VHH binders against RNA ligase 1 (RLIG1). Designs and how they scored, part 1

All scores and structures are predictions.

Target 1, 325 residues: RNA ligase 1 (RLIG1), of Homo sapiens (Human) (q8n999)
Amino acid sequence: MKRLGSVQRKMPCVFVTEVKEEPSSKREHQPFKVLATETVSHKALDADIYSAIPTEKVDGTCCYVTTYKDQPYLWARLDRKPNKQAEKRFKNFLHSKENPKEFFWNVEEDFKPAPECWIPAKETEQINGNPVPDENGHIPGWVPVEKNNKQYCWHSSVVNYEFEIALVLKHHPDDSGLLEISAVPLSDLLEQTLELIGTNINGNPYGLGSKKHPLHLLIPHGAFQIRNLPSLKHNDLVSWFEDCKEGKIEGIVWHCSDGCLIKVHRHHLGLCWPIPDTYMNSRPVIINMNLNKCDSAFDIKCLFNHFLKIDNQKFVRLKDIIFDV
Below, numbering starts at 1 at the first letter of every chain, in headers, positions and changes, except where a header shows other numbers; antibody chains are not in Kabat numbers.
ipSAE, averaged over its two directions, is called F for ESMFold2-Fast, E for ESMFold2 and O for OpenDDE. V2 adds 0.75 times the mean of E and O to 0.25 times the DockQ between the complexes of E and O.
[cut] marks letters that were taken out.
Atom coordinates printed by the task and the answers are left out, and those that the model quotes come from them; centres of patches stay.

## First folded at step 4 (VHH)

Design j01 (from h05 with D103T E107K; framework vhh_8h63_2)
Fold by ESMFold2-Fast, scan of step 4:
Structure j01 (fold): chain B 325 residues (1-325), chain A 122 residues (1-122)
Amino acid sequence: as target 1 above (325 residues)
Amino acid sequence: ELQLVESGGGLVQAGGSLTVSCAASGSTFSDYAMGWSRQAPGKERELVAGIYSGGSTYYADTVKGRFTISRDNAKNTLYLQMNSLKPEDTAMYYCATRPYDSTWLSKAYDYWGQGTQVTVSG
């Protein structure tokens, strides 16, 4: 089958977008809305969108698995953004309507120094060995999820570096209507990007766990392919998101043959997210840890230890997974 | 509600083979994930093999490569084929099930039969 690409760069919208000066319902408290027009974007057409593989856009925070200190390791997304003065200069350039002058970034003055151990996103354009900002004025990259770094405590809860495993949600290999939670070797995830979801991520859109018993999971990007997508038309997608069971998702990510990733979010179409009845929670889930080769050296409060206690159990919905103290 | 009856246990010499069976009645067998657990004298019960409604299997490290779990939904029967038996495999073997539509907490695993005794002489 056609291999799916990793989410290294920011994804453009499948439609040409317009900015309306209305308050955003987004968690970021933006004073404007970005809405899709009815016109398919030039970037989508150039990427051969009609031959692309559509997948569920999972609402979480982006992660990457690559080597760190000679072992497979989880990395958290950290995009470097310009300071307020440089951002204003960039926005003034973008809004100039007549024969625009070339814009030049002074990365050392316009951006804070890179965090310790930060690496740029794969294939980031470089000038004299230094990463340059993308078309959005950001420098995308990654930081390693190190043990005992409190900033990434939810990220670190889904990996065990001693056993080199990650806690992953995907489709069951023998039943496309069944979800599976399993421990996956980090080596199997090398060079892949994933979405971290759960209790303390983005307001818990999937209803996982509780504040007393937090639950987080990793989903490989492209793991949930969409089978019954209508024609790529604004109105047809709106109807599909509203009326189809499979459309009860945050959005769509198209994986194009050239490796390009194109998206649409429910908010681009004027639709609400999060929603109470997600497609993710319409499917049963089986726990298959496959850790019979490992000892029980896990801490009793470790998420892997909690899943081992419910190994081989089947739940009606993902949100029905409950742990004792 | 699903009812389970185990059979096929007995005395077998080390290195031998034995198949235990679990006959189901009273409910739709094909909707259930099924398993085999065992309890040896003086030890905790352990899950040795499981099979999901879709046919995927699980094996405990102690039996992997020697035991094969299978199901026949038309006959409402679960099987455990045990090869290369060891004295350490001596235990009461229980057929186990979980309802497809139930929410389960940690340690909420049901045993429905009286078990079948397997004794491996060495």
Scores: ipSAE 0.000, ipTM 0.094, lowest interface PAE 23.2, mean pLDDT 80

Design k01 (from c11 with E109K; framework vhh_8cml_1)
Fold by ESMFold2-Fast, scan of step 4:
Structure k01 (fold): chain B 325 residues (1-325), chain A 123 residues (1-123)
Amino acid sequence: as target 1 above (325 residues)
Amino acid sequence: EVQLVESGGGLVQPGGSLRLSCAASGFTFDDYAMGWFRQAPGQEREFVALISWSGGSTDYSDSAKGRFTISRDNAKNTVYLQMNSLKPEDTGVYFCAAKLYSDWRTPSKYDYWGQGTQVTVSS
């Protein structure tokens, strides 16, 4: 229907949040819980949340497609964090509830040098050539996914720069109840953000592949619109996440008409994630590689070659995709 | 003008089967989740089964799981409920309902309702 916005920066919660001093149920250990109140946030109201397009929040790692060395290229999210001394200074400032003074970062001293070829997230403000840290004290950005960088081996498994394609999971264009895995031209993904999911990402919440046969996929942000969403009330959303099969997802991302992105995570509502029976993994999927113009399957190595062998096959569930050696 | 018209109800013996149909008109059927609810004599309406707008997900009451199957044909604007291994406690008026935004299993949140079809399971 409408083009959906890219996820360049962290998204605010749709509800006003409160911090409780008790351990989080998140996979990453945290000494506190951030919970949603029943009050819709001013930022959500200002963004016209009630006219926004709700989409499934996918649990993966964020990626971006933009030009690198005059070619469409995959980039991995890399947020620069302050050193321990600067983080302590920032936390002390946040606990100082008594002063109208603003906090000032010394980026040169407070942060390690940027990684090679790193670029700041789109629309990041710069002061004296340095990007300004966000409300969490981080500087969001991107690094190119280069074939020989072992740190991004799973990212690089879902792109082929010689053929300029990416391995993408989305809804089938003619059947919204059917998922489709395709090789998509990287040029078709320019300026879009995507979520990388799979075997070695965030503990494999979607149960894809195995250690012996790892499987990873890119999902464009906003690819999975939610049609059966309840009214924007705290209790209605809790019931939907708990009781509805379509609610067996990590959270919701609302795409607002002004380009603003607003979220709610199951953890904001006091609910658990990951869960054993995700909606993502229960849907039927068809393989449609659209690589009929390749001279031979040998020209495309690794994961793309495995998918070519099962091209045009339909699986009852996403998790049923397996490769034989 | 929105209409939901149920059919396929009747009298069956315990262990029998029935297939209910609900023909929808007057709204964009493909955008709506469709549900089946029932009301037993002297009881409140209760949830039986639900199917999402695309048919990609379904949900069932504990009493219906393993015995009933909900399905839809978006080309025909019709939702179905295949009921197998029927029991006397399945007796009631079965209602078809449509909901745009919510899969929540409460009757008060559904946008459109049919008139119902009687299902009687007795010897």
Scores: ipSAE 0.000, ipTM 0.133, lowest interface PAE 18.9, mean pLDDT 83

Design k02 (from c11 with D103N E109K; framework vhh_8cml_1)
Fold by ESMFold2-Fast, scan of step 4:
Structure k02 (fold): chain B 325 residues (1-325), chain A 123 residues (1-123)
Amino acid sequence: as target 1 above (325 residues)
Amino acid sequence: EVQLVESGGGLVQPGGSLRLSCAASGFTFDDYAMGWFRQAPGQEREFVALISWSGGSTDYSDSAKGRFTISRDNAKNTVYLQMNSLKPEDTGVYFCAAKLYSNWRTPSKYDYWGQGTQVTVSS
């Protein structure tokens, strides 16, 4: 069976990239753009990109399910970033005309201490007991999404640890043109990474819920496979993103046979994101909770209870899901 | 006005075969998952087989796997259960049931039920 990778570390672009001194179309409004050239990267070629499974890159925040306190648990991505002085030193190194052979981090001086219970992403290198920053100068990792932690209240809204379930959006098993929202056992998600989307994530690119009734959902990475992708050429991908209905997505993540994950983002190709008419909202969605017992006395106003009230209903598009008062 | 009408039940020898049919009317058949349940004398109603609204997915009880095949014809508003290698333990009243979109195994989750058809497996 093909090995599929989890999104533990940042994914490289499928093309060789260049930095341009132009305002970014990113939400952060960076003073520079990272643009894809027409050349496929060596890392993509080494990973056998042409045999890889292309999937929709979903615009959310990364989550991971792994064991915590002897039970399946949701973890939120938290990448440790250098302080401003260390970041300047790193950027000066990257833009140096002399191109120094090596850059050395002083992790204790350059980074704040790790949050409580934080774990590094899998396969993170260690030097003298400290995790090594990646090629972007970040240290990727995870924190457990604990009950009543206000910092991760949107993350915690999509899990119920008492019943060991999560709110998941995926393709309906009988029809790939139909989306399904279900309660899924957390045990079925062990060692998988997922994207959290919704009202309060990344400016709500999918138009879910409202401030009064926020709606968030988990999407397993790789859940939305792309069937009709054109040849892996810069111009063909640009045309596909612009003209094809299936191309109305943030980007593509290729799942390679060796477990490597390779990406391209619309911004890499000089295209805009977010967009008003996403492919996600072009498909109907069915609510299929598969919950036999839920104690409504303890679940009043929780997201699972709201979905139980609309269980078995079909909506024309994801953004049409509205909870009654 | 909603009706599910089962047919094809009867008496059969152990090792024999039967094909059950369920004709549906009064609702949008193509939107419903269809299930077969059975009830033996003195027992609760138990799950046998399930087919999704499109026919693309099927599910079976452990006792039915490898012996029974569920299928549907959406043009005819009919669901079928082909039963092979029948055993005395398969004796019971077989019920057709309809559930909007979802693949539930739990009887209480089904929206519509037929009156049942008797299947008797004896030497």
Scores: ipSAE 0.000, ipTM 0.125, lowest interface PAE 19.1, mean pLDDT 83

Design k03 (from c11 with D59Y E109K; framework vhh_8cml_1)
Fold by ESMFold2-Fast, scan of step 4:
Structure k03 (fold): chain B 325 residues (1-325), chain A 123 residues (1-123)
Amino acid sequence: as target 1 above (325 residues)
Amino acid sequence: EVQLVESGGGLVQPGGSLRLSCAASGFTFDDYAMGWFRQAPGQEREFVALISWSGGSTYYSDSAKGRFTISRDNAKNTVYLQMNSLKPEDTGVYFCAAKLYSDWRTPSKYDYWGQGTQVTVSS
């Protein structure tokens, strides 16, 4: 199905959650674990979860493709968070069991100024043209990934704005058991959200590349649909995550017909993540760079140039792709 | 009561084959992953093979890969271990075990255990 929702807003858990306090070694720390109960949430039932499309929750950092300076462009997620004083005020308000939407924010004092060219996530509420925080006290948004910005060097390594292409990992169209790495026109990704994964993202949960030869890839959200998901029951999902090879993933994102996104994370079920043998990094992969041979136009250290040199090669496992000098 | 009963062990020459069986009763077999462990004299129990509750996933130790095949018959509440190309190093007591939750590598994480069956590989 082509009508999958974009990941613009924070996703609620498919189950009703409970907070368990764990003792801290420091007196003023109160760490909490958010765990799923066995009860399916009202939000999930209202979104028709049983007809939703389950997909792999990929452990990376969120990206978005939309127009910038008259061309398709990659954007990195940047959620504006309140300062420590405002966060404490918000948490004290919530402890009174009040509706978070009734909390009064002074955005200009409670938040740092927005970065240059930052845009709010789609459907962010506005008051007098200014975005307001969501139920978590955050203002979700996006910043363009400019080639001269060192902060987004790993993001910029997976795009080439001159040729308007992105380096993408997805299912092979003719073989659902096979992964494909290809150059995809940025125009084909317009208005889609993606996950950036790899060596320098979130501690490299997929074991891709090395610090000496980093490897990063973009995965469109919803690209990895789950075929053999068990019934939506707590114990059945626990068994599936632990015992099935397809369940060696961070979690599940359900794409509902109304555009709502619902999730479950291994941590919600008391399970560990990251894990050494993920489903993704153990899958066979083919390199299929669908672009003209412009080898001389790419920097010799450019990731696209490295993949062009191994074009049409098949690897037994995604994690076997290495770029030694 | 819960019971796991192993059978099929015996003496075999190097290069030979054995098929172990484990018959389960007293629990909902189809909800449990089933594993095989072995223990040589003076050694700790080591993981050999695991099959998921549905039979859709299997895992093997490095020593078992390519030589052993785990399978299950949920209609008969039985799990099997087909052992080919047996080596003297495969000698030990083989245990059937059942688990419901995570960490299939650690013996203490398994819910139920059989009595074991002796496998001896010698000339």
Scores: ipSAE 0.000, ipTM 0.101, lowest interface PAE 22.2, mean pLDDT 82

Design k04 (from c11 with S57K E109K; framework vhh_8cml_1)
Fold by ESMFold2-Fast, scan of step 4:
Structure k04 (fold): chain B 325 residues (1-325), chain A 123 residues (1-123)
Amino acid sequence: as target 1 above (325 residues)
Amino acid sequence: EVQLVESGGGLVQPGGSLRLSCAASGFTFDDYAMGWFRQAPGQEREFVALISWSGGKTDYSDSAKGRFTISRDNAKNTVYLQMNSLKPEDTGVYFCAAKLYSDWRTPSKYDYWGQGTQVTVSS
């Protein structure tokens, strides 16, 4: 059978794309849009897209679980970018045909120093032992989510390293229409990538928690398979995203049998994101913490303690999960 | 497995034309700049032409300008070299090479190399 892949590198679009010089809804003040044509890309065809597993593209921030200090650990995405001088040189090279015709990166001079314990994304090209920038001039990688690092406080809220568990949202194994929130051993997530979502991530598109009682959750990439996807045609996908309840999502990530990941975002199709009433936000959910084998659940703090108080409860919608204290 | 496989070489008369092809596999072709190099007996491997990852930028050696055209088809993972007005001095083994962003004209900076295809310009 097909295997789900981890999101280590940038995913190509399922369609051949084109750039138009008009304002983008992807970022404030962005001067251009990247739009999908009606032609399926050769990359998608070569990856056997028609046999791939389509999954919901979740709007969050990317995380990775791998070993750190001989323990399963959560890592946050951090891409290294060139310094101001190197970025200007790179842009001048791309836009000028007059003077320099050759370009190369000097990683030691062109890039900001790597953060402590940073590791490059898997399969990153290396020259003389140094990671090479991608086509955007960035070097993708990961930093460990340390308890005392305030920059990753929301990441930290969804893991407990003493019990080696993570707070995870996925489909209920016995009911594909029901979501489940559970504590998952970090060891079960080794070498997988996940999306962190919640109150303080990307403007809270899924309506989780409140400013007074923030709620964040980890979703393993590929956890939400799309069952009723239409034919892979531009117009059929546009109609599905606009008119189908299951299509009220940010985009689609196809998981190919060779491990290749291919995407389409609503913005590629000229559609808006974020949107009101996402499919995720309206889903029923059951709490199943499954912590009965831990030596002591009393000492679990923050979100894990709050979820233990509502363990085994069902909520009509994900957005209805509220903590009183 | 990474492979670059050249084809289209052969024997041609002075003033003739040849079209070389290089089929790439085992790496993300669209992320790489592609170059053509040649080597004559007893000489160093020299730059002939290059094309950027998108095909938006090309460059040529002085000897190739106006006679040779490099192109690529990213959908087919193939790079081409159209050679017109061939001279005996163009005789050599032609190599396809791939590189990420680095010095485009330096052979030692290329990441992957083909085995080469022989071009002979002779009457």
Scores: ipSAE 0.000, ipTM 0.084, lowest interface PAE 24.2, mean pLDDT 82

Design k05 (from c11 with T28Y E109K; framework vhh_8cml_1)
Fold by ESMFold2-Fast, scan of step 4:
Structure k05 (fold): chain B 325 residues (1-325), chain A 123 residues (1-123)
Amino acid sequence: as target 1 above (325 residues)
Amino acid sequence: EVQLVESGGGLVQPGGSLRLSCAASGFYFDDYAMGWFRQAPGQEREFVALISWSGGSTDYSDSAKGRFTISRDNAKNTVYLQMNSLKPEDTGVYFCAAKLYSDWRTPSKYDYWGQGTQVTVSS
């Protein structure tokens, strides 16, 4: 019943996972790695994974478009995490065997206060007005991307609230082998989630722009459907990720008919990410800004102004887009 | 649950005009590109026009360029096809179709289809 492109909560792995005490290849911030077994998870089977629509898992940071101050607005993902004492208490509970005691969160004591404008992810359970942490002990949610907030300067570079537009990368509607960058009305993105990618996001896995001339783009979740995915078997997916051009991606997100989202990451399969030759950079991209009636001046540092100067141009690869000034 | 309902077809003389409408329900219309296809008796369905989910991009078959205009109203969950300077070869059943992803020219790549509306151009 959920539409494609709505990533509100954390996604479970399509396979049953196991933890090995080796350094994580996930940007080396964890002393362990999580690996997929050959067994499809019960959660994936319950969601009818075999009928699901597979899409590219884009390596960026999650965003959401919904109303703020009576206008369509960009929101950045902010998951509330427990303080150190509460996290220790939760981990001790998870490690305790044969203990019939239930675990209870005290949200007011265990978590820092939410920012005033923070909203919880859709369908988050609430008790006495407080959102309930998920199975990982986190409370997923969103904060509005305000122009004067330096923490979200890269997020704010891809929106213009005066004209209510966002800078979006997706398939060209006429050709699945062609990418398109365009200015999209924020009203067209209402209630959708998107991935912010670019120069200053996650180490720039797609090689976009430079520190001198940063480039960031929004990709609607579900925009890149995988059409030729092999059977859902561990070894078949490993071969597809290694040998298929379309498999040169971070991972897969399956969109199930009941609205459930299931994932697999290259790291789950013991494969490397990021990689130098991504599928994203194997396709040409056309600039179609869709701003035929815009006669007002954008600031010289505005990313929309830079794209207007290259409007209607076609580039061999996404990473070939450069701005000289 | 999912429905695409075409209307506005009929009999018209060569050089005439018709406006087709397609009312959508049961899915998230604003997330889908909308296309018009037509099928003449004994022939396969052929592409006529496409409009992206935002309305920002359109494309037309060579036979439709300059004569037909596709548009959409996302507030009303409706897509339109304005057909001008109609010719006898435009005769056929016109279908409204919805798709999430690219490869817009292939009928089998569309997710949802209407039942069609008959357009006849004849003297």
Scores: ipSAE 0.000, ipTM 0.113, lowest interface PAE 20.3, mean pLDDT 82

Design k06 (from c11 with L100F E109K; framework vhh_8cml_1)
Fold by ESMFold2-Fast, scan of step 4:
Structure k06 (fold): chain B 325 residues (1-325), chain A 123 residues (1-123)
Amino acid sequence: as target 1 above (325 residues)
Amino acid sequence: EVQLVESGGGLVQPGGSLRLSCAASGFTFDDYAMGWFRQAPGQEREFVALISWSGGSTDYSDSAKGRFTISRDNAKNTVYLQMNSLKPEDTGVYFCAAKFYSDWRTPSKYDYWGQGTQVTVSS
């Protein structure tokens, strides 16, 4: 089977972590919390963390752009998970053996059949036509975002395959304190991963749109670099997340020169997420669709048509964008 | 040329024991999971036992649990099946098979097969 794109694997924490018997940041059957110590992890040091590029960890769902049916296409990440019986068997094995690569999966029995057109991610080991689950027992992959698939209706709202464009949020090229929403050719996004954010994604941490008028946006990897990050010390990062406006984000992802991704999440530092006043919503946003289209070129309810009607307008913050005028 | 050669079969009385061996050649033995299957006259091939590429993990059919033990020697490119407390129902041709992973119960999903060795449990 064809392998597509890289997945954002479960990124190791920049600090050595410890497990404490505390309530999880979200309600779980097992009340535990993973917390960062003050020691920088060996994985981070090996990846040359001090030369890495820090970026905002955006709270969304992962997407990928690659060719499908001879055109640039949006794909949604879909990790296949084992059934309850297989998960129990895997966890019991890990407790006794500690090495997930020696666990013996029966993929056809342990997992539901792959969704139509699902393709395993490039990092997924594939042996004898069958993908091998990762260290978490999951099989990462991608499914194409088809216009008429209701399961991916929010994903499909941010692309138009006839015009081969996507609705993208990034920094304005001339001003890092200004956000820009634009229609970007899907061809410009080929082989890139992105985060889908918005009204119906992860509880809407950025406060975009409403249930009556949903708003979703794609953010490309590397779009939000952190310019004023303090030294890589536990206490300095805690202070930055608490006191700095730029620190009002979910976490940090460091992009290392070897391609390795290292993270820290607010929850690792004992801090809350989501928060009401994010850095994302502290910046003005300009609409620059860069499209030579009339409103009749799109379905009247299409997000692209709504943004064309507010083209060249500047808003004080993302959450102020309202289409129900 | 890939080859799996079974040996150690024979006639044994109920309650007896046999040790089957399977010698492998022509592929990187320690990258493959190894399984044992059996086939009685007029029946389909059924799964008996499985061992992971390193020998760190094993799995057994319900009929084999507690009576049979699968093991391997990667230095000798050989997999073994120790069969204890044999019953007449264990009679059949025993096949060694090599597979890279997953769907370990389905014979058609295995990459390589031996010719089989006859096991007869009779008084």
Scores: ipSAE 0.000, ipTM 0.151, lowest interface PAE 18.4, mean pLDDT 82

Design k07 (from c11 with T106K E109Q; framework vhh_8cml_1)
Fold by ESMFold2-Fast, scan of step 4:
Structure k07 (fold): chain B 325 residues (1-325), chain A 123 residues (1-123)
Amino acid sequence: as target 1 above (325 residues)
Amino acid sequence: EVQLVESGGGLVQPGGSLRLSCAASGFTFDDYAMGWFRQAPGQEREFVALISWSGGSTDYSDSAKGRFTISRDNAKNTVYLQMNSLKPEDTGVYFCAAKLYSDWRKPSQYDYWGQGTQVTVSS
């Protein structure tokens, strides 16, 4: 009966992290690796991590469904970042050793004006009418995915606002071992966050479609619950990610009772991502569009029309879904 | 159809050894923790050993510790129980069982059971 939490803001790591310099570099400016220690973080313990629901961390870009113009609508993540001068001031403050004081943001001067119709992430603190930047100096938020905005063309490819539907990948309701792609009413997704995945997102880690025939899908956050997760120990999780088929994922997101979200990424454990054989691609998938037949209602180029042509078909693997031109 | 089929039971003398096998089919074996239970005449079903879905964690009853070893082969969908230093009190029907951790923070009860295999240790 309890709902899974929405991904509104940055998720802390389940373990206490440490920063280590990359051992091989000829550059003056060198990258650092953020690695998990063996110690479970205070935030995770406080959130009752042991009782949390572990879910697959999906490698995509974050989306949100909430009302826009009195209709259910898809929103894309847009985090506002400080201008160059404010970022330099913030970095200088963090590196100060003589007189460390709490950093003061002047949001109106330090950030560009919010994009049209931008809203801050849910429960974002406000000071004097301005959203408060987080510990990274960013202000998380959302912009509506409008049909004619080319910046969000892949986002817009997975929704149809005329019929108020979204193209969603989830577990089949009658078979937990089977994935389902269906058209879901946007109203059923209200106040949920989702991950957009596919051909043009993050280098296509799931191998979906091609540049000539792009394929994108929405996955509700928490849709893929992890069943037999080992005890919360660093070495046990490393073994699980390396050896178990279910562990062939980017990471884990724990959904805690209070709505808090805690994560671990393969990179925190010194493991590689992306990987060639993901767990998502090992599972069979059925196409079940759940649409009343109206073939002429959709443009031939529309993803919904392509899926209607393969409706009720079952594929051995997600990556086996191919559309003819 | 879900099936758990035990084999390897039989009659053995005290101090002897037996290796039980349980072949699983009809479900995603790699997602399930596998356990062995036994039932002696006139007694309730008793926990013997458990192995996690990956094989990375094992648990044993007090009577089994140091004598029995549970293992699994995920490529063959099979779980094993190696029983050494058998005693007359180990006599009973041995059952293979599968358990899924799932649905929220609530762990599932054991979902599937085999029919059992008889182990008899002569006095």
Scores: ipSAE 0.000, ipTM 0.116, lowest interface PAE 20.7, mean pLDDT 81

